# VH-VL binders against q67yc9, part 20

Target 1, 181 residues: q67yc9
Amino acid sequence: DEPVPTPWPHQFHALMFMNYSGDLSMIDLWYDWTNGRNFNIIQEQLGGITYDLEWNNGTSFFYTLDESKSCRSGQLEVGILRPNWLDGAKYLGQQNVSGFLCNVWEKVDFIWYYEDVETKRPVQWIFYTGREAHIMTYEVGAVLEDEKWQAPVYCFNKEKKSLSTKGALSEFKGYKEKAAL
Key: E = the ipSAE of ESMFold2; O = the ipSAE of OpenDDE; V2 = 0.75 times the mean of E and O plus 0.25 times the DockQ between their complexes.

## First folded at step 15 (VH-VL; framework fv_nezutatug)

Design r4 (at its last look DockQ between E and O 0.68; V2 from the best seeds 0.00; counts 0 for: pae E 10.4 > 2)
Fold by OpenDDE, look of step 15:
Structure r4 (fold): chain C 181 residues (1-181), chain A 121 residues (1-121), chain B 107 residues (1-107)
Amino acid sequence: as target 1 above (181 residues)
Amino acid sequence: QVQLQESGPGLVKPSQTLSLTCTVSGYSISSGYYWHWIRQHPGKGLEWIGSIWYSGSTDYNPSLKSLVTISADTSKNQFSLKLSSVTAADTAVYYCARHRYSSGFYPMDVWGQGTTVTVSS
Amino acid sequence: DIQMTQSPSSVSASVGDRVTITCKASQGIYSWVAWYQQKPGKAPEPLIYAASRLQSGVPSRFSGSGSGTDFTLTISSLQPEDFATYYCQQANSLPYTFGQGTKLEIK
């Protein structure tokens, strides 16, 4: 029998290095299925920090905490990834990645997922757009304080702008529906 | 646009060391990817020689491991090949190539034009 | 090392023809196969990766298939610019190895 992907822990923290054709970013990913929320704190290579706050009801906030007080919010058709979002993914075999022997699965039109054979932790995510995420740390059970999950007040203004299609996780959000299938 | 260009002497005497350099433009070799050396003997197929990771780690073909050294100079955005104790069998077109990070999933997507090295007295 | 046995060594075809090239691995390598096209005096260029994925910019007349040990490159309708030498490559494990090549010539 072919190996199957390990479902995500209901709560974890990961530090990811994102590379897109030389555009680099660091992402703190806080996944909290228990409370129906996901948080990406994105530090761009040239200094800017963007906060990508997602709720399981499909509401998302993209904001900064700098003087610009920038915030965009929107309603997506899908919420956060379910723990077993990789179910049904096609097994492609094994590859050695960053010193880890990994099982590799494909979620069609979305992602190639690399999981360490031994520890079952994610090692690398390759998006169909060519964006590559390298999972630097993976802390199962880690939870961000509730107070940190609050979007700033300026996110709740009447003037709502469309969600950004740019950024380190834009492809991830854009193709999230593929993972829901 | 990412470009690779091989450079070095086109003629090497037997028992000497072949030394080539690949100059990369349009992308920093320290930012990511794998950087490979491949050669093609006249009228023959392709042979993988070795590679260097953006982090500096190297991998070599076991058939050549004892004779091959690959290194990188990030300040010049170059990586190099040294092949010691060359013989006529090392006469080939030498290519440098780029490969996406660590997966082996993608092809070698950007190649240099190749440089011909002849081993002769 | 993993051996890649490519066939045929050469093939003559005409413009518009369907051409099939095969590559057999000495052991199971899942879908970790790439295909390259090489024209005289030029470096190889990627066509297919992961056995069946079309490289960006490559015409759709090129396709790849196979898994395990048997892999195929297909050109559905040969064009004048397709006459070249083609190579398969396994990316399952180091050292990377290539097939011996298939020279596609004009009939």
Scores: ipSAE 0.171, ipTM 0.740, lowest interface PAE 2.5, mean pLDDT 91
Fold by ESMFold2, look of step 15:
Structure r4 (fold): chain C 181 residues (1-181), chain A 121 residues (1-121), chain B 107 residues (1-107)
Amino acid sequence: as target 1 above (181 residues)
Amino acid sequence: QVQLQESGPGLVKPSQTLSLTCTVSGYSISSGYYWHWIRQHPGKGLEWIGSIWYSGSTDYNPSLKSLVTISADTSKNQFSLKLSSVTAADTAVYYCARHRYSSGFYPMDVWGQGTTVTVSS
Amino acid sequence: DIQMTQSPSSVSASVGDRVTITCKASQGIYSWVAWYQQKPGKAPEPLIYAASRLQSGVPSRFSGSGSGTDFTLTISSLQPEDFATYYCQQANSLPYTFGQGTKLEIK
């Protein structure tokens, strides 16, 4: 039988090293399907920190905590990625990557996904745009305290806008919108 | 936009060290990618020599491992090949090439024009 | 080392013809094959990766197929600029190895 991707754990934290043609960043991903929420803390190389907070009801915030107090908020048509979002991925075989033997799958027009054969942990994924995510740490069951999931007050002082698919992990946002159609 | 250019002597005497340099323009070699050396023998085709990862790690063809060194000079945006104890069998066209990470998946996407090296007295 | 065996060693064809070139690996390599085109006096250029993916900027008349040990490059309607030598390359394991090449001569 052909292997299938392991569904994402309901709660985890991952530290990801992102590379897009030499544009580098680190992302802390807090995934919490149990409570319908997903939080990315995005550190650009020698740059600023941006927070990307998403709820399963489609409520979304993209903000900073520096003195600018920037926030974009809006309503997406879809919620966070479901644990089995890789269902139906096309299996491409095994490949050794970064010292890990990985099973590799493709979701057409979206992503190539690499999973360690031995541990079933994600190792990396490569978006069709060429952006790469390399999983540096992977903590199954990790939970971010509830207080940290609250958007800042100034997210509610601005005119509501449609959220852009630009920026880090924008490919996931675009995929979710397209898949809802 | 991205270009690779090989340079070095075209004639090398047997038992000496062949030294080639690849100069990269339009992309910083320290920003990513694997950087490869490949040679092409008349009548034997293409042979992968080795590569250097942008972080400095190297991989070499086992058939050449004790004879080959690949290194990088990020200040000049160059990477280099040294092949020791050459013989007439090392006569070939030498290419440098760029290769995106996940190298089993992606092809070598940018190549230099190649430089002919002849090993003879 | 994984041996890659190409056939035929050469082919002569006319503009508009459909041409197929095959490559056989000495062991299973899943889909980890790339194809390159090389014109005389020039470096190889990538055409196909992961057995069937078309490299950006490559004309759609080129296609690739296969998995496991048997792979095929197809040119659906040969053009004058397709005169070249074609190489398959396995990327399953180090050292990377190439087929011996197939020379395509346009009549």
Scores: ipSAE 0.006, ipTM 0.566, lowest interface PAE 10.4, mean pLDDT 86
ESMFold2 (binder alone), look of step 15: mean pLDDT 90; pTM 0.933

## First folded at step 16 (VH-VL; framework fv_nezutatug)

Design s1 (at its last look DockQ between E and O 0.03; V2 from the best seeds 0.00; counts 0 for: pae E 11.4 > 2, placed apart)
Fold by ESMFold2, look of step 16:
Structure s1 (fold): chain C 181 residues (1-181), chain A 121 residues (1-121), chain B 107 residues (1-107)
Amino acid sequence: as target 1 above (181 residues)
Amino acid sequence: QVQLQESGPGLVKPSQTLSLTCTVSGYSISSGYYWHWIRQHPGKGLEWIGSIWYSGSTDYNPSLKSLVTISADTSKNQFSLKLSSVTAADTAVYYCARHRYTSGFYPMDVWGQGTTVTVSS
Amino acid sequence: DIQMTQSPSSVSASVGDRVTITCKASQGIYSWVAWYQQKPGKAPEPLIYAASRLQSGVPSRFSGSGSGTDFTLTISSLQPEDFATYYCQQANSLPYTFGQGTKLEIK
């Protein structure tokens, strides 16, 4: 009888406005369950662009394309979020947010998730850390060209040392690791 | 740490405009919060006056809408309240407060210490 | 406007007592209620949000419950610093509205 969260479409693009206590960024999220990949392109309010590229085999890259040519890479024990990752969320009721009437769910110690009642699209989510993602545009079925999913060559000649923790979905990575335990 | 401080006259004559300023330190008012004015009448509870979103958009209590203006000066990191045509009923302690963007979920988390305004001839 | 009605208007209690304050909304507001504590001469401070979530730094003796129209703030074992006035606030719809307050006094 209670609404349940709509599983994520297998492929979509979202433009997100991120807010963490006044630290603002824009993120292009390309989710591609069909091809086992997920890409956050992160634009800081002032600075450069950071790329967070994740594969369903656990391979993860966090890199820049500016003059620094930095890359961090690692292997996670778990892949990208599954479309039904919100299964078991606790329903909290409805709230008007940003001109949408939303259903709201919680996953304890992780996320509050807001979905438009009418269209079933995500409107926003708030991580337990207080970081907020506000979905500005949402394009179901959008696919980023295969060529854009290539990590730069300097990601492959460095020793792997750390997992990427930066970006709108860093809390998702932490959640997936904890859930695998 | 974020701090809010109200300033303005403590005594205002009837029919004049009450003007108050909230100075914010430790956080930019343009960075994604709602900024509120709330008042508390001497023998009564709290009344929400209105808010300004960091973009400049305002919401006002309908009971006060024609009398109230809330504005922001981002260069001074301040937001202000003007309440026109005051009467004795406007005598109260006036607070400014900060409220996270997801206002239905979070409370007003940082308040000023309040300023007492008396409307008297 | 959504009216928030608190009861009781005042309560006298002793240190160590369990105290319950209720707040009733004039229409359904799901879990979108906050509780504030106000000590004399000071601004209100947030205590509980989303009906049941403890604000950071608030002692665990405070708890909130309820959904729909009926909400409860409970203090499980009163401390001397808990003697104050308590307000509920609905955050479901503009204009935001507060309960009339409950004054908690030491016997």
Scores: ipSAE 0.007, ipTM 0.555, lowest interface PAE 11.4, mean pLDDT 85
Fold by OpenDDE, look of step 16:
Structure s1 (fold): chain C 181 residues (1-181), chain A 121 residues (1-121), chain B 107 residues (1-107)
Amino acid sequence: as target 1 above (181 residues)
Amino acid sequence: QVQLQESGPGLVKPSQTLSLTCTVSGYSISSGYYWHWIRQHPGKGLEWIGSIWYSGSTDYNPSLKSLVTISADTSKNQFSLKLSSVTAADTAVYYCARHRYTSGFYPMDVWGQGTTVTVSS
Amino acid sequence: DIQMTQSPSSVSASVGDRVTITCKASQGIYSWVAWYQQKPGKAPEPLIYAASRLQSGVPSRFSGSGSGTDFTLTISSLQPEDFATYYCQQANSLPYTFGQGTKLEIK
């Protein structure tokens, strides 16, 4: 039998290096299915920090905490990725990636997912756009303090603006929107 | 296979300008990557001098910035180092190296064999 | 600049030994660390990148660990060809900086 992807833990923290044709960023990913929320803290290479806060009701906030007080909010048809979002993915076999022997799956028109054969931890994600995510740390059960999950007050305007997310986050959101069709 | 090769005079007089060239084969320097100069004083560690991105932008070590110029000649698939006003402290083995990106994710994966430069009157 | 303090400066070991080299960054640099091996008269060669990723072609006896400020290079079972000088490097921010090196010698 072909191996199947390991469902995401209901709560975990991951540090990811993102690469897109030389555009590099580091992302702290806080996944909290239990509380229906997902948080991406994005550090651009030698740049500022952007926050992408996602709720399972489809609401997302994309903001900065600097003097610009920039914030965009939007409503998606679907919420955060479900733990078993990789169900139905096509198994492609094994590859050695970054020193790890990985099982590789393809979610059509979305992502190639690399999972360490031994530890069952995600190792690398390659999006159909060519963007790469490298999972540097993976802490199962880790939870960010509740106080940190609060979007700033300037995000709560009556008029919602279009979301302008960068990198893999926009691709994930795009996939979610596609899945909602 | 990608190869880097340093070239230039092995002897430079004090106060003169050290000029080195790194010739790259097997890969176009305009296609990608970050191209570095690193030096190693005799019996010492490694010091990053500066780099040039495949797009042409440069970065320099602040300690050497005023004295360093890095440039690229895409027609020859070369990039060069100029270090002005050299002193004995600039005696070192000079390496050119390739780095995939300007981050710590990938290593400097391909190095030249290095060229020794001695500053002496 | 970010300082990389490497230790020990030298270590004597025998074939088959487990060897550990450490590098401490002056500030948090996440996993932006690479390790290099340099043999006499040769250029450095990459061993580890992103703190714990093994460079292609490097034997599995080499491993890297750490995050934040403390990083470690480990050789699980020293081989004759492993006697060399090793360097850590941070690439969190410019200018890139290296540790002062660790010379691994035969006991």
Scores: ipSAE 0.006, ipTM 0.568, lowest interface PAE 9.4, mean pLDDT 89
ESMFold2 (binder alone), look of step 16: mean pLDDT 90; pTM 0.931

Design s2 (at its last look DockQ between E and O 0.03; V2 from the best seeds 0.00; counts 0 for: pae O 11.0 > 2, placed apart)
Fold by ESMFold2, look of step 16:
Structure s2 (fold): chain C 181 residues (1-181), chain A 121 residues (1-121), chain B 107 residues (1-107)
Amino acid sequence: as target 1 above (181 residues)
Amino acid sequence: QVQLQESGPGLVKPSQTLSLTCTVSGYSISSSYYWHWIRQHPGKGLEWIGSIWSSGSTDYNPSLKSLVTISADTSKNQFSLKLSSVTAADTAVYYCARHRYSTGFYPMDVWGQGTTVTVSS
Amino acid sequence: DIQMTQSPSSVSASVGDRVTITCKASQGIYSWVAWYQQKPGKAPEPLIYYASRLQSGVPSRFSGSGSGTDFTLTISSLQPEDFATYYCQQANSLPYTFGQGTKLEIK
C-alpha cells in the first residue's frame, strides 16, 4: 500500500520560507477553498511586499501597496489549486529531511512534495526550477478576515486580460494552466 | 564553473585542533546549497563529517558532534572545519563538497581535490 | 546509523567485461542511494543517484538498480578508464554513510 498525498485542508494559513538560488522571501499563504480564494503575501528579503490574490472564478490580482500603487489584473483559465491537486503524483518513498521523516512525491516537470509521515503536514516542496518552499508554520482551519481579501481600487481602473504565467510563484500558475488543457 | 579548494596544515599533533578551510569560486557560499566536509581514512572508506547550510545552520555526524565545528565566512566565500582533540584516528584525506537542495535526492556534485592531514606525535 | 555493505571488496576484470557491484543497506532506504567513482589521487565523482538515475555526463554503460536494501551498479562493457574504486552512499537519513568501497582492477 503506497501512501497518497493528504489533500490540502479547505482552509489554512502557512508561513513559508522561500529560497531561489539565494533570493530569499517569506510568504504568508492563506488558502480558502470554502470561499474560492487564495492569497500569497510575499515579503522579499529587505525588499517590498507583493500581494498575489487569486479567486476560483479565475480573477487574479498581483499588486503592491507602496507608493508605486502597481497592479496587474487578469483572468486565468482556471481557478485556485484544488485540495486534491497532488492526485496522480508518483511516490518516491520515505526520506529523512531536516529532522522530519517524510513521504515524498514527484509530479514530473513540476514539483517534489514532502509530507511528514506522522503529522501528515507539508514540510517542504521543491519546484523543478530549483525554487524551494520550506513550511515554517501550518495552521489548519485559519481564516483571514474577509476585508483583507479585497484588491485595491486601482486594480479595477485598468483593462482585465489574461495573466502571464511568468512572475512570482509562476510554477503553480503554469501548472494550473497546463493541467486545464 | 564552480571549484572548491581545501587548505590547511598537513601535519597536526595529537590533542591539537585541526583547522581546514574550503575556498569556493564560481558560486556564492550563501547560495541555496549545503556545504559538506567528508574525510577518507587510509585503507578504509569515506566518512561524512558534517555540513553547513547557507543560513549558517549546521548538522554534524553524531560520532564527532562534541569535537566538530563548521562555520562559514561569506565575505571571503569560504567555509571551514575545526576538529578538536585530534588523535591518530583523524589521519585522513579531507574533502569539501557541494550538495544541491536540503535533501539527499541529488548527489554531492562538486568536490574539492582533497587535502591530506596526518596526526602524529 | 544506516550501514552500507559493498560486495565484493575487489574485482579483477578485463576490458569488455560486464561487472556488477552490490551494496546492502542495514535497513530499508527505498531508492535513496548514490554511487560514486573514485580514481587514484582524485575526489569521488557521482555516477548514479536515486538508485537508477544517471548523473549528467556519465556514459550509458553505467546503470544502477535496486530498492529497499539491495542495490546494484552495473558496467555493461568495461573501458580502460573504468578501473577505479566505487562507493555506494545512502541518502535516506543523517548521518550520510558510505560503503567500504569496491576496487575494480585489470586482470
Scores: ipSAE 0.047, ipTM 0.659, lowest interface PAE 7.4, mean pLDDT 87
Fold by OpenDDE, look of step 16:
Structure s2 (fold): chain C 181 residues (1-181), chain A 121 residues (1-121), chain B 107 residues (1-107)
Amino acid sequence: as target 1 above (181 residues)
Amino acid sequence: QVQLQESGPGLVKPSQTLSLTCTVSGYSISSSYYWHWIRQHPGKGLEWIGSIWSSGSTDYNPSLKSLVTISADTSKNQFSLKLSSVTAADTAVYYCARHRYSTGFYPMDVWGQGTTVTVSS
Amino acid sequence: DIQMTQSPSSVSASVGDRVTITCKASQGIYSWVAWYQQKPGKAPEPLIYYASRLQSGVPSRFSGSGSGTDFTLTISSLQPEDFATYYCQQANSLPYTFGQGTKLEIK
């Protein structure tokens, strides 16, 4: 039998290096299926920090904590990725990536997923858009303090702008919306 | 193997323009890397001068911005530094260097051997 | 600009010693710190990046730690070839800035 992707832990923290045609960023990913929330803290090179806060009810916030007090919110059709979101992915075999022997799966029109054969941790994600994610750290069971999961007050103003589908995690959001169709 | 090599006059008169070129071999400067100029005053530390991206975008140290111009010649796989109105304070070893991934994530991983520039009348 | 205050400016040590060098950033810079080694007449060479990542080919006796404002380079057991000047660098914001350097000399 072909190997199957390991479901995501219900809670974990990952540091990811993102590369999109030279546009680079570091992302702190806090995945918390237990509490129905996902947090991407995105640091662009030499830039500020953008926060992408996602809830399993479909609500998402994109905001900064700088003087601009920028915030965009939106309602998606689906929530955060489920632990077994890779179910049904096509196995492509093994490849050596970043010094790790990996099993590789494909979700058509979405992602190539690389998982270390030995440890079963994610190693690399390549989106069909060409965006590459390198998983630098992977801490199973790590949880961000509850108080950190709060969008700022200006995110709840009446004059909210529509959530942009552009950015480092646009592929994930797009996939979630597509999955709802 | 990637190699960087600085070249230019080792002596510049005050008020003149210092011109240096970094020749890159084994790698294309058209790649998505950040290319840097750094200098080191005699017996002192390191000072970042500026950088150029493969797209041609440049970043300069604010302390030198008005006097610095960095450019690239992709046909020669070179990038250059011009520092105008030099003074004795500009006497230093000048290095060109590369950021592997054009961010602070990776260090400046490849340096030239450096070229000494003396500003003297 | 972000200042990187490096200490000590010089240190004398013997082969086999544990050596620590510190850098303090004037503001929070997360983990955007690199460390370099420079020998006389030579260009700096990278040791550590992103505060604690070991550059390829660098001996494991070198290590980096820290986040936010305080960063440390450690040589667990000093070797003869390690006597050199070391620099920290922040890459959080432009302009890039370096520490003043630490000259590691043989006792």
Scores: ipSAE 0.006, ipTM 0.564, lowest interface PAE 11.0, mean pLDDT 89
ESMFold2 (binder alone), look of step 16: mean pLDDT 90; pTM 0.933

Design s3 (at its last fold request DockQ between E and O 0.39; V2 from the best seeds 0.00; counts 0 for: pae E 4.6 > 2)
Fold by ESMFold2, fold request of step 24:
Structure s3 (fold): chain C 181 residues (1-181), chain A 121 residues (1-121), chain B 107 residues (1-107)
Amino acid sequence: as target 1 above (181 residues)
Amino acid sequence: QVQLQESGPGLVKPSQTLSLTCTVSGYSISSGYYWHWIRQHPGKGLEWIGSIWHSGSTDYNPSLKSLVTISADTSKNQFSLKLSSVTAADTAVYYCARHRYTSGFYPMDVWGQGTTVTVSS
Amino acid sequence: DIQMTQSPSSVSASVGDRVTITCKASQGIYSWVNWYQQKPGKAPEPLIYAASRLQSGVPSRFSGSGSGTDFTLTISSLQPEDFATYYCQQSYSTPYTFGQGTKLEIK
């Protein structure tokens, strides 16, 4: 039979290079399904660092640690991305990408996902928006120390705001919300 | 603005080697793209000849593999085509083209002007 | 090698007409198809990629569809600048191959 995408490991760290029409960033993705938490640490090219922290109960924070002490917080209808979120993806055959032979899948209106045939690791994905994520490192079983998962105190004394769907990886937030409806 | 320009002889005798050069301006051939040669026969469609990655890795049309060599010169920002033992069947307009590294997903986005090569005795 | 059979070979049409060009692959190629437009004396220009996505700067009157073996390029309301030759190209595997072309002319 037709290959299926490998479910995401329950805990991993990935360093990702992002390109959105020349808007470049690096993202440290800490995925931790075991503890119901997901963290994207976003370094914009020659710019600031933004922290995007999500919990499986839907609590989310989008903050900086610089002098501005900016934080937006909110409550999402759904938790973090589930390990098997690629279930039902449409297989598109194999393609060679940057020296990796990949199986390719599509989730319509969402994503093209490239997975190395040999190692079953993600190589890249391209969102329907045109935003590209290129996986630079992939560390299965890596866990960020617990103290780093704590949102700053100023996230709790600000008026709750609607979380922006603009910015890095906003396509995943939109996908999760639609899947819940 | 990225521009590609083919250069080389317009007339080649049968059994000789056809040599063409593509000069790239506005972009480095060493970054993020595959570089292709495509030809268009008189009154016919397009035929892909082959490609080169800046590392020197090549991929050739199997129908031409024994006759074709594609190479790159990063110091001149150029890549080249050599096609040996040409015949009248090799008469065509020859194009060079740029293609993003996710080549199955993206089209060849920048093409040269094209250069006409005639093979005749 | 994957053969791409394009039809019709030519179309004579008027400004404002809807035009449909088809392309058939000799084997299943999922949605790995590009479309190019070529003006006389010019190189081909990309138009559609991934069977249905418009290249940047391409007007919305162009659309592509299809998967597997059968693919279609549609121009919903023909404009004077659309008279050209159109090529499909499979991007599933090398050697990349093109359809024979469809020449679109003014009636």
Scores: ipSAE 0.318, ipTM 0.768, lowest interface PAE 4.6, mean pLDDT 89
Fold by OpenDDE, look of step 16:
Structure s3 (fold): chain C 181 residues (1-181), chain A 121 residues (1-121), chain B 107 residues (1-107)
Amino acid sequence: as target 1 above (181 residues)
Amino acid sequence: QVQLQESGPGLVKPSQTLSLTCTVSGYSISSGYYWHWIRQHPGKGLEWIGSIWHSGSTDYNPSLKSLVTISADTSKNQFSLKLSSVTAADTAVYYCARHRYTSGFYPMDVWGQGTTVTVSS
Amino acid sequence: DIQMTQSPSSVSASVGDRVTITCKASQGIYSWVNWYQQKPGKAPEPLIYAASRLQSGVPSRFSGSGSGTDFTLTISSLQPEDFATYYCQQSYSTPYTFGQGTKLEIK
């Protein structure tokens, strides 16, 4: 039998190095399925920090905490990725990546997923858009304090702006429907 | 647009060292990707020579390992090939190519136009 | 090293024909196969990667299939610009190796 992807832990923390055609960023990812929330703290190379806060009811916030006090909020059709979002993915075989022997799966029109054969930890994600994520750290069971999951007050203004489909995690937001299949 | 271009002498004498340079434009070689050298003998197929990772790590074809050196100059956005003790068998069109970051999943997606090297006395 | 045995070495066909090229690996390499097209005096250009994924900009008449040891490149309806030499390549492990090539000629 072909190997199957390991479901995500219900709670974990990961630091990811992102490369998109030479544009580099770091993402501090807090995944919390238990409480129905996902948090991406995005550091652009030599740039600012953007916060991408996602809730399982489909509500998302993109904001900064700098003097601009920028915020966009929107309602998506789907929530955060399910722990077993890779179910049904096509197995492509094994490959050595960054010194790790990995099993590789494909979610069609979404992502190629590389998982270490030995530890079952994610190693690399390649999106169909060409964006590459390298998992630098992976801490199972880690949880961010509840107080840090609060969007700033200026995100709750009367005027709702559409969410940007651009950014380091645009693929996750744009292809959540694909992952739900 | 990313472009690769090979350069170097088109004629090399037997027992000398063949030296080629690949100049990359539109992308920094220090930012990612594998950078490869491939050659094609006249009327023959393709032979992989070796590669260099953006960090400087190299990988060579075992059949040529003792004779091949690949290096990179990030300041010039170039990587080079040196093949020592050449013979007539080393006459070929030499290509440099780019291969996607940390993965053999994708093809070599951008190639140079190739440069002909003839080994003759 | 992994050997890629490509067949046929040459094929004559007419515009509109269906053309099939095969490549056999000396061992199981899952889906780690790429296909290239090379025209005279030009560098190879990628057509298919990961055995069946179409490279961006490549016409849909090109397709790839297979896994393990047996792989196939198919041109569903040959066009005048498709007359060239085609190569398979394994990207499973180094040293990377290519098939011998298939020259597609006009009948």
Scores: ipSAE 0.021, ipTM 0.619, lowest interface PAE 7.5, mean pLDDT 90
ESMFold2, look of step 16: ipSAE 0.298; ipTM 0.746
ESMFold2 (binder alone), look of step 16: mean pLDDT 91; pTM 0.935
ESMFold2, fold request of step 24: ipSAE 0.104, 0.243; ipTM 0.676, 0.740
ESMFold2 (binder alone), fold request of step 24: mean pLDDT 90, 91, 91; pTM 0.931, 0.934, 0.932
OpenDDE, fold request of step 24: ipSAE 0.005, 0.020, 0.015; ipTM 0.556, 0.650, 0.592

